VH-VL binders against Monomethylamine corrinoid protein 2 (mtmC2). Designs and how they scored, part 18

Target 1, 218 residues: Monomethylamine corrinoid protein 2 (mtmC2), of Methanosarcina mazei (p58978)
Amino acid sequence: MTNTEIFNKLTNAIVTQDIAGCAKLTQEALDAGISPLDIITKGLSPGMKIIGDKFEAAEIFLPQIMMSGKAMSSAMEILTPELEKTKVEGEEGTGLAITFVAEGDIHDIGHRLVTTMLGANGFDILDLGVDVLNETVIEEAAKRKGQKIILVGSALMTTSMLGQKDLMDRLREENLRDSVKCMFGGAPVSDKWIDEIGADATAENAAEAAKVALNVMK
Below, E stands for the ipSAE of ESMFold2; O stands for the ipSAE of OpenDDE; V2 stands for 0.75 times the mean of E and O plus 0.25 times the DockQ between their complexes.

## First folded at step 6 (VH-VL; framework fv_erenumab)

Design Y2 (from X2 with heavy chain G33A Y100D; at its last look DockQ between E and O 0.04; V2 from the best seeds 0.00; counts 0 for: pae E 5.7 > 2, placed apart)
Fold by ESMFold2, look of step 6:
Structure Y2 (fold): chain C 218 residues (1-218), chain A 119 residues (1-119), chain B 110 residues (1-110)
Amino acid sequence: as target 1 above (218 residues)
Amino acid sequence: QVQLVESGGGVVQPGRSLRLSCAASGFTFSRYAMHWVRQAPGKGLEWVAVISFHGSYKYSVDSVKGRFTISRDNSKNTLFLQMNSLRAEDTAVYYCARYDDYSGYFDYWGQGTTVTVSS
Amino acid sequence: QSVLTQPPSVSAAPGQKVTISCSGSSSNIGKNYVSWYQQLPGTAPKLLIYDNNKRPSGIPDRFSGSKSGTSTTLGITGLQTGDEADYYCGAWDSSLSAWVFGGGTKLTVL
């Protein structure tokens, strides 16, 4: 089986909620010598994008996106140990990524993917999870004042995106804005929005997010 | 301690309506997708409906679509099931269930409320 | 008319081992991980096994789960009178877009 065939099967396993098949195909891809990062970015991530697009278009509904998420999680259970073998140990110039999904969202397409890719590219990770209050993000940043930190926030919906402005306002109020870099993503997030709230960056998609974060932290 | 307490069940005639409630306590209600699962007399469990964290997304099994509406009020920590046009086949104990999105299973169940639809 | 098929009852003496089978299809058990629920008499269901073979905290290790193909099995060793209950398997079904359960198995400890 070619790499392209494996990637297509992984994508289909996500889209059809084939949890056991996704795990099996992930292991087969590893056994075939495909890197964990390629498995994620070329096989699994395209499936989550298809599912997310269909969900936004009301072609599928809550159960399907929940179970596609479970399929993704089952693959990540296999891939995370392998990513840690290739992890660049905390080298000078990388830093800590504090990752989270904005208050008001229970899923963000690509949050786990972005977190995994940041770790695979040498960032130390503090993953705060989903539906995270801005207060929590502020507290964790304040604890680590003086450390090299990037905040990586995601929002799926316009309402949760507005919370990104509140976070930036609070960082300035708490005199923490200069202590951190701030990167935000999600479907409603644009370069114009990033400029408006005074954040540092966004990425076109989850696959590019780690590259953007590394550049911002230079 | 996590608690889920259902109420609003009763005996009704076919074609009538009932509204079930589930009072939640002991956890941050708005962090969980919530479900209704029912159990007909002498039968097994049947999944009925799910609602997302903040109620933006809902989905119901085909047999109740257009008749049952799941909803939630996070300010009152309460889950609801509005049941219209009830049929004899809807007779069951109705359970409120918490779903752990991370692990993918129903980790806490209420004690149930009984709905009987009979002539 | 449950989507997953379980024997309606099983029985065994205290101290014995029993297994409860659950048969499905490629669209549910074959593709998806399985959970098991215990329903003691007069009580609500309780999670017993998840992800085919994992036990939540507080469930003793004499309860075990396994999956092969489109079938799953709950194993109970060292049977106790308190294990007398109804047992249900559950899984997501991708064709129906629904969580599905077995019809239940009544375990009698004689």
Scores: ipSAE 0.075, ipTM 0.617, lowest interface PAE 5.7, mean pLDDT 85
Fold by OpenDDE, look of step 6:
Structure Y2 (fold): chain C 218 residues (1-218), chain A 119 residues (1-119), chain B 110 residues (1-110)
Amino acid sequence: as target 1 above (218 residues)
Amino acid sequence: QVQLVESGGGVVQPGRSLRLSCAASGFTFSRYAMHWVRQAPGKGLEWVAVISFHGSYKYSVDSVKGRFTISRDNSKNTLFLQMNSLRAEDTAVYYCARYDDYSGYFDYWGQGTTVTVSS
Amino acid sequence: QSVLTQPPSVSAAPGQKVTISCSGSSSNIGKNYVSWYQQLPGTAPKLLIYDNNKRPSGIPDRFSGSKSGTSTTLGITGLQTGDEADYYCGAWDSSLSAWVFGGGTKLTVL
């Protein structure tokens, strides 16, 4: 199979929630010499985008999204070790990425992918996990005051997204806002939202998130 | 069955305060975000405020900011709206509504409680 | 005045089909799920359509929703006298960080 064919099959595996197939194809792609990054950006991520679009169009629903997420996770289990092997040595001062899913939110598919991509791009990673209290984020930021830090939060639900604003407010109240960069993502998150809450950036997908984070930290 | 019952409405003069309550039953109250929506006489629906399932996050429409406060007591399955510095334009039927936080819609509404602000 | 725009009124005879439009922007309908609510005279609103085109249990299949771009449409077939009510579209607005309703449409059954 050509690389293009493999990518298309990966995309389709995500779109059709073929978990086993996705894992198999991922391994095949690696065996064929395709880089983990290409597998993600050219095969898997396009599939997730399609899933997102379909969800927004009400063509599929949360269960399908979750299943596609499982397919993605299956692939990432295979790819993560490979990505770690090819970790780009960050320039001195790439910084620490503190990643988390907002309080009340346990959707971690995008979170895991973003975390992986950030690590692969030279960030030190502190993964706080899911359902993370804003206070926890603040505490971690405070402990590391003076370090080059980017907070990377994700939210899938409306109310969990709203928590991002509270986090930003809290950062300001604690005089931490200027000591950290803030990037947020998730289905409900928009550029206007980022502007509204005074955050630094958002990204459409995990690959973009890593790129944006690098730029924000410069 | 899911039930929402508003109370606390009444007639008050401008500048006065009123506290609305919404008693919830038939579901796990602490798992749902809750909203207040109001409707002035002969007018359409207007969103007022939202509070997250654990009460950590709450927001309101600009016209009531600084005057209205949404809160909840999950131990009592009750939603509240503290309304201070009431104005004539706050006159409305006030509904509490349960919110599906995944898709974002109000799947259950109370019967409403009437607030009249008049001199 | 309302962030979402609806026609103020529509009317049709029993058995006919009616559509109610709701237009918004990229920050609300364009990005977020739309829901529709029916308010019978003297009653509280009830959910009619959610997730753009899904019907809650108890809502007959005569009611349908569709979304395209920054607009949504409620369809009612086989119109009945009992359908006479006000109908509201609604969605979260990511720009305003608020929920927004349409101005409402009064449906009269002739």
Scores: ipSAE 0.028, ipTM 0.607, lowest interface PAE 3.4, mean pLDDT 90
ESMFold2 (binder alone), look of step 6: mean pLDDT 94; pTM 0.954

Design Y3 (from X2 with heavy chain Y100T, light chain S35H S97D; at its last look DockQ between E and O 0.08; V2 from the best seeds 0.00; counts 0 for: pae O 5.2 > 2, placed apart)
Fold by ESMFold2, look of step 6:
Structure Y3 (fold): chain C 218 residues (1-218), chain A 119 residues (1-119), chain B 110 residues (1-110)
Amino acid sequence: as target 1 above (218 residues)
Amino acid sequence: QVQLVESGGGVVQPGRSLRLSCAASGFTFSRYGMHWVRQAPGKGLEWVAVISFHGSYKYSVDSVKGRFTISRDNSKNTLFLQMNSLRAEDTAVYYCARYTDYSGYFDYWGQGTTVTVSS
Amino acid sequence: QSVLTQPPSVSAAPGQKVTISCSGSSSNIGKNYVHWYQQLPGTAPKLLIYDNNKRPSGIPDRFSGSKSGTSTTLGITGLQTGDEADYYCGAWDSSLDAWVFGGGTKLTVL
């Protein structure tokens, strides 16, 4: 098969919740010499975007988005070891990325991917998981004052975005704002929102998130 | 230690309502989705409903759609099943069960509460 | 009639090996992970095998799972009297929009 055919089949496997097919196609793509990054960015991630849009449009429901998420996870289990083989370390290290999802109902589909891409690009990782209170993020940042730290959070809904503003306000109140860089992502997050809350950056997808984080930490 | 304790079962007549509760402890309830699964006397397992971590999203099997409503109160670590318009075929032991992330399996189960719908 | 097909019963002596089959279709086992549950007499089910072949903590390695096409198999080696139970396979079914189970297999030891 051509690479374009493989990418289209990967996208369709995500969209149709074909967990076994997604894993099989992922391995076939690797065996064909396609890079793990291309498999993710050209095949898998477009599928997750389509399924997220369908969920927001009420065209699919909770079980279907769960199964598409599982298909993505099964592919990432294959790809993560391959990404680790190409990791590049800086002499002083890139810094620590503290990754989290504030609200965990559906939000975590992209969280694992962002965390994996940050690790593959040289960051040390502290993955706080889902449904993380702002107080927990503040505590972890305060423990590590003086280190190179980037906080990487995501949101799906407007109420999750208000939590991002609250986090930025608390960082300033605790005199931690200048100790960390702050990056937020998620469908509703824009450059205008980042400017409004006084954060450092946003990105459109997981691969760009890693690149943006590297630039912010320079 | 994860614990799930169902309550609210009993004997009711057809057409009546019953509300089941599932008290959760030993884990952070709001980080897990929940299911109801039932088992008719002498029969196998039948999935009934699922609810997301914060309760914004839920889905149920066609046979109970419109009659049963799954819900949760995370401040009280409690899962609910409101059962309206009960029928004889709803007679079963009702289990609450937990899932995490995108898991398609039920990793912890309660001991069940018995619902009997009989004239 | 259960969506997933299991034999109604199997039996073997202590120390022997037994397998329990579970057959489905492309809309369930074919595309989705399969899970196995053990229900000891008078108790609630508990997770035994997840994602086709993985064991949760506390489940001994004499329990194993495998999947091929639209079929899956639970294997139990070194049978013990405490293994006497009903065993259920389960999976998501995309045609029915439901989690579905087999009808259960009663394992009798001796």
Scores: ipSAE 0.588, ipTM 0.848, lowest interface PAE 1.7, mean pLDDT 88
Fold by OpenDDE, look of step 6:
Structure Y3 (fold): chain C 218 residues (1-218), chain A 119 residues (1-119), chain B 110 residues (1-110)
Amino acid sequence: as target 1 above (218 residues)
Amino acid sequence: QVQLVESGGGVVQPGRSLRLSCAASGFTFSRYGMHWVRQAPGKGLEWVAVISFHGSYKYSVDSVKGRFTISRDNSKNTLFLQMNSLRAEDTAVYYCARYTDYSGYFDYWGQGTTVTVSS
Amino acid sequence: QSVLTQPPSVSAAPGQKVTISCSGSSSNIGKNYVHWYQQLPGTAPKLLIYDNNKRPSGIPDRFSGSKSGTSTTLGITGLQTGDEADYYCGAWDSSLDAWVFGGGTKLTVL
């Protein structure tokens, strides 16, 4: 099997939510001498892109996305040790995404999808859930000071969105702002709001959120 | 509050057509996927069809493919199910259910409308 | 006949605990989230549990869900007369490419 064929099969495994197949193909690719990076960039990531595009087009729903994410995760479990072997000193991974829904807000549909998409794109995930106190977010960020971290907060109500400003203020007060990236989303969240509170980014949807997060973490 | 109200049910003979409607209120209709689920008398729930929030994706259970068509009018906050070539086995209470493109579950259901197909 | 299998009926006295099982396969419960719906007599179904073990707003903590392998269980503690209803498990089936339900379980409060 050619490398191209393997990549196409990997892509297809992601697109068709073939978790077992994805893992198997990943191992086969490694055994064939293909680099972990090529497996990810030429095989797995294209699949996730297709899934993202389909979601944006409303052609698939959360169950498929989640399964594709699981397929991606299964591959990454195999690839991670290999990546570590070839990792050049100083190279950092994708990082840790700490995801949460703002205090007073229990709307978690978007949060769930964003979390799934982040995980599928290589982020380690710490999901704090819904109705999360800013203090909890601060504590978790503080515990992991020094790690590559992006805070990903969601708010669907204007009232809960206001808490994002408080969070940013608290991060600054605790001298954590420079140690973390901050991305916020939700219906009421705008670029203007992000600028106002001094956050790093926003995204219109879960697929975009993952892409934006990757860019922010570079 | 979220409300879904089905209508259009009735008694029809086999081979005839019926069009069901589901009027939605209390939420932004265009942001949610919608489903039809039916329940035959004294039986369990059976998924029938889904339509995405903008209608770009439509999918139905095999038993109704070619006969039933799901559609929606977001300007009127209404979901539709066009049922053609009705059969006795289509007899059921038909529920519309809210299902976001992001969720995997039906979080709100209408009270249902009854469709009876009999000779 | 149903893709997911439930016991046809369960019963218990008020105040007791009951469990309702739902068994599937690797293509549905094994891979995907399970949800539970309550249908009171003469009414439409209502979401009871989602994502295996999460409760929507308004659902009391007496209701719980758990998942293991290709099976899931609905737990009801402190059974009340008002809990008498039909209960359905549901999930996405990756093989069938469809939403599937269990056959339903009738809960009788003695």
Scores: ipSAE 0.020, ipTM 0.585, lowest interface PAE 5.2, mean pLDDT 90
ESMFold2 (binder alone), look of step 6: mean pLDDT 92; pTM 0.937

Design Y4 (from X2 with heavy chain S56D Y100S; at its last look DockQ between E and O 0.59; V2 from the best seeds 0.00; counts 0 for: germline match VH .600 < .625, pae O 7.3 > 2)
Fold by OpenDDE, look of step 6:
Structure Y4 (fold): chain C 218 residues (1-218), chain A 119 residues (1-119), chain B 110 residues (1-110)
Amino acid sequence: as target 1 above (218 residues)
Amino acid sequence: QVQLVESGGGVVQPGRSLRLSCAASGFTFSRYGMHWVRQAPGKGLEWVAVISFHGDYKYSVDSVKGRFTISRDNSKNTLFLQMNSLRAEDTAVYYCARYSDYSGYFDYWGQGTTVTVSS
Amino acid sequence: QSVLTQPPSVSAAPGQKVTISCSGSSSNIGKNYVSWYQQLPGTAPKLLIYDNNKRPSGIPDRFSGSKSGTSTTLGITGLQTGDEADYYCGAWDSSLSAWVFGGGTKLTVL
């Protein structure tokens, strides 16, 4: 089986909620010498993207997305030890991703997907949850000043999105802006908005968010 | 501690309606999908319906589609099951169950509430 | 009639080992994680095993789960009188887009 075939099968396993198959294919991929990162980025992540898109389009329901998430998790259980081995070999980690949903916003499906994808791509994760106060984000960033950190905020409402600007302003006021990278996402979030508030990046979906985060942290 | 408490069960005639409630406590209700599962007298477990974290997506078993509606009020930490056009075969103990994020299983169950549909 | 098939009953003496089988298909057990639930008489179901073979906190190691192909097995060692209950396997079915349970197995401790 070619690497491409393996990747396609991994993608399909995620999309069809084949948890057992996903795990098996993941192991097979590793056995074939495929890197954990490639397995994630070329196989699993594309599947999660499809699932995310389908969910947003109301083509799938909660059970399906949960099972896809579980499939992803099963793969990650296999990949995590391998990723850790790579780290021991002197590769720098991607950093800490502090993820959250904006104050006043409890829409967390996208947030959870993003968080999962970030973790899958090697980020350490601090998930602050939903309806998170900007002050909480600032406090967590402050506690970890000096660490390689990216703040990953989600907002699905225009009203909650506006809080992102406040967060950015407060980060600047607290002299933390330069110590962290800032990425925001959500339906109302645009590149223009990111530029307006002085954030670093945005992404359209969870898979892209992970890629963008990796690039931002380089 | 996690608690789920069902209520609203009772005896009704066929064709009538009943609304079940499940009061949740001890966890962030809005972060979990919720399910209804029922059990007819002396029978096994039957899955009924699921609702997403914020109620945006709902799904139910075919046998209750068009008759039952699952909903939730996160501000009140309450899950609902509106049952219309009840049938004798809907007679059961109805359980609400928590479905953890990406867990794929029911980690907490309520004590159940009994629904009896009889003429 | 249940999508997942369990034996209707099993029995053993205290201290003995029992196994409860659950057979499904490629669209449920074959693809998805299996969970087991214990239902004591007159009580609500309780999660016993999840992700095929994992025990929740508070579940003793006497209980075990295994999965092979399209079937799963619940094992109970050191059987106790308190283990007398109904046991259900469950999994998501990708084909039906529904959660499915087994028919349940009544365990009697002799």
Scores: ipSAE 0.016, ipTM 0.540, lowest interface PAE 7.3, mean pLDDT 90
Fold by ESMFold2, look of step 6:
Structure Y4 (fold): chain C 218 residues (1-218), chain A 119 residues (1-119), chain B 110 residues (1-110)
Amino acid sequence: as target 1 above (218 residues)
Amino acid sequence: QVQLVESGGGVVQPGRSLRLSCAASGFTFSRYGMHWVRQAPGKGLEWVAVISFHGDYKYSVDSVKGRFTISRDNSKNTLFLQMNSLRAEDTAVYYCARYSDYSGYFDYWGQGTTVTVSS
Amino acid sequence: QSVLTQPPSVSAAPGQKVTISCSGSSSNIGKNYVSWYQQLPGTAPKLLIYDNNKRPSGIPDRFSGSKSGTSTTLGITGLQTGDEADYYCGAWDSSLSAWVFGGGTKLTVL
């Protein structure tokens, strides 16, 4: 199979909740010499994007997005060890990424992918999980003042996105704003929003978040 | 220790309503999707409904769609099933069940509450 | 009849081994991972096997699962009187948009 054909099959396996097929196709892609990163960014992530869009449009329902998530998880069980083998460590390091999903938002669509990609690109990881209070993020950043830190927050909903402004305001109030870089992502987050709240960056999708984070930390 | 305790079952006539509750403890309730599964007397298991972590999204099987509503109150660690327009075929033991992440299976079950719909 | 097909019963003596089959289709077992549940008399179901062949903590390795094509098998070795129960296979069915279960297999330990 061509690379394009393999990527399309991986995408379709996510979209159709073909869990066993997704795992098999992932291994076949590795055996064909396709890098783990390409498998994720060109095959798997586009499938999750399609599923997310269909879910928002009420074309599919909760069980389908759950099972697409399982297909993604099955593929990542195969890929994560391979990503760890190709990790290259720099002398200065790339920094610590503190990853979280905003308070009031528990949808873990893409958060696990973002965290994995950051780790695979040389970041040390502190994964705070979902439904994370801004107070918790501030506390962790304050403990590590002076370190090279990027805060990577995501939100799926507009309501949880508004908490990003509160976080930026609190960082300024605590005199921590210049101690960290701040990157926010998620479907409702835009470049305009990032400018409005005074954050450092956004990424259009979870697959590109690590590259954007690397650039911001330079 | 993960615990799930159902309540609210009873004997009712067809066309009436019941509200089931499931009290959860021993885990972070808001980080798990929750399900209802039922078992008619002497029969096997039948999946009924699922609700997302914060209750934003819900899904019920066709046989109960429009009659049963799954909901949750994360501040009280409680899952609910509102059952309207009950029919004789709804007679069963109702279990609440937990799922986690993308695991998609029922790792913990309550002891069940019995619903009997009869004339 | 159930979407997933199991034998209605099986029996064996203490210390022996037994297998319980579960047959489905390409829309359920063929595409999706299988779970197995034990239901002791008068109790709620309990998870025994997930993701075809994995055991949750606390389940001894004398319980095993396997999957081939559209079929799955639960294996139990070293049978004990306490294993007498109903056993159900379960899987997501993408065509029905539902979790489906087998009809159950009653294990009797003589």
Scores: ipSAE 0.259, ipTM 0.655, lowest interface PAE 4.4, mean pLDDT 84
ESMFold2 (binder alone), look of step 6: mean pLDDT 94; pTM 0.952

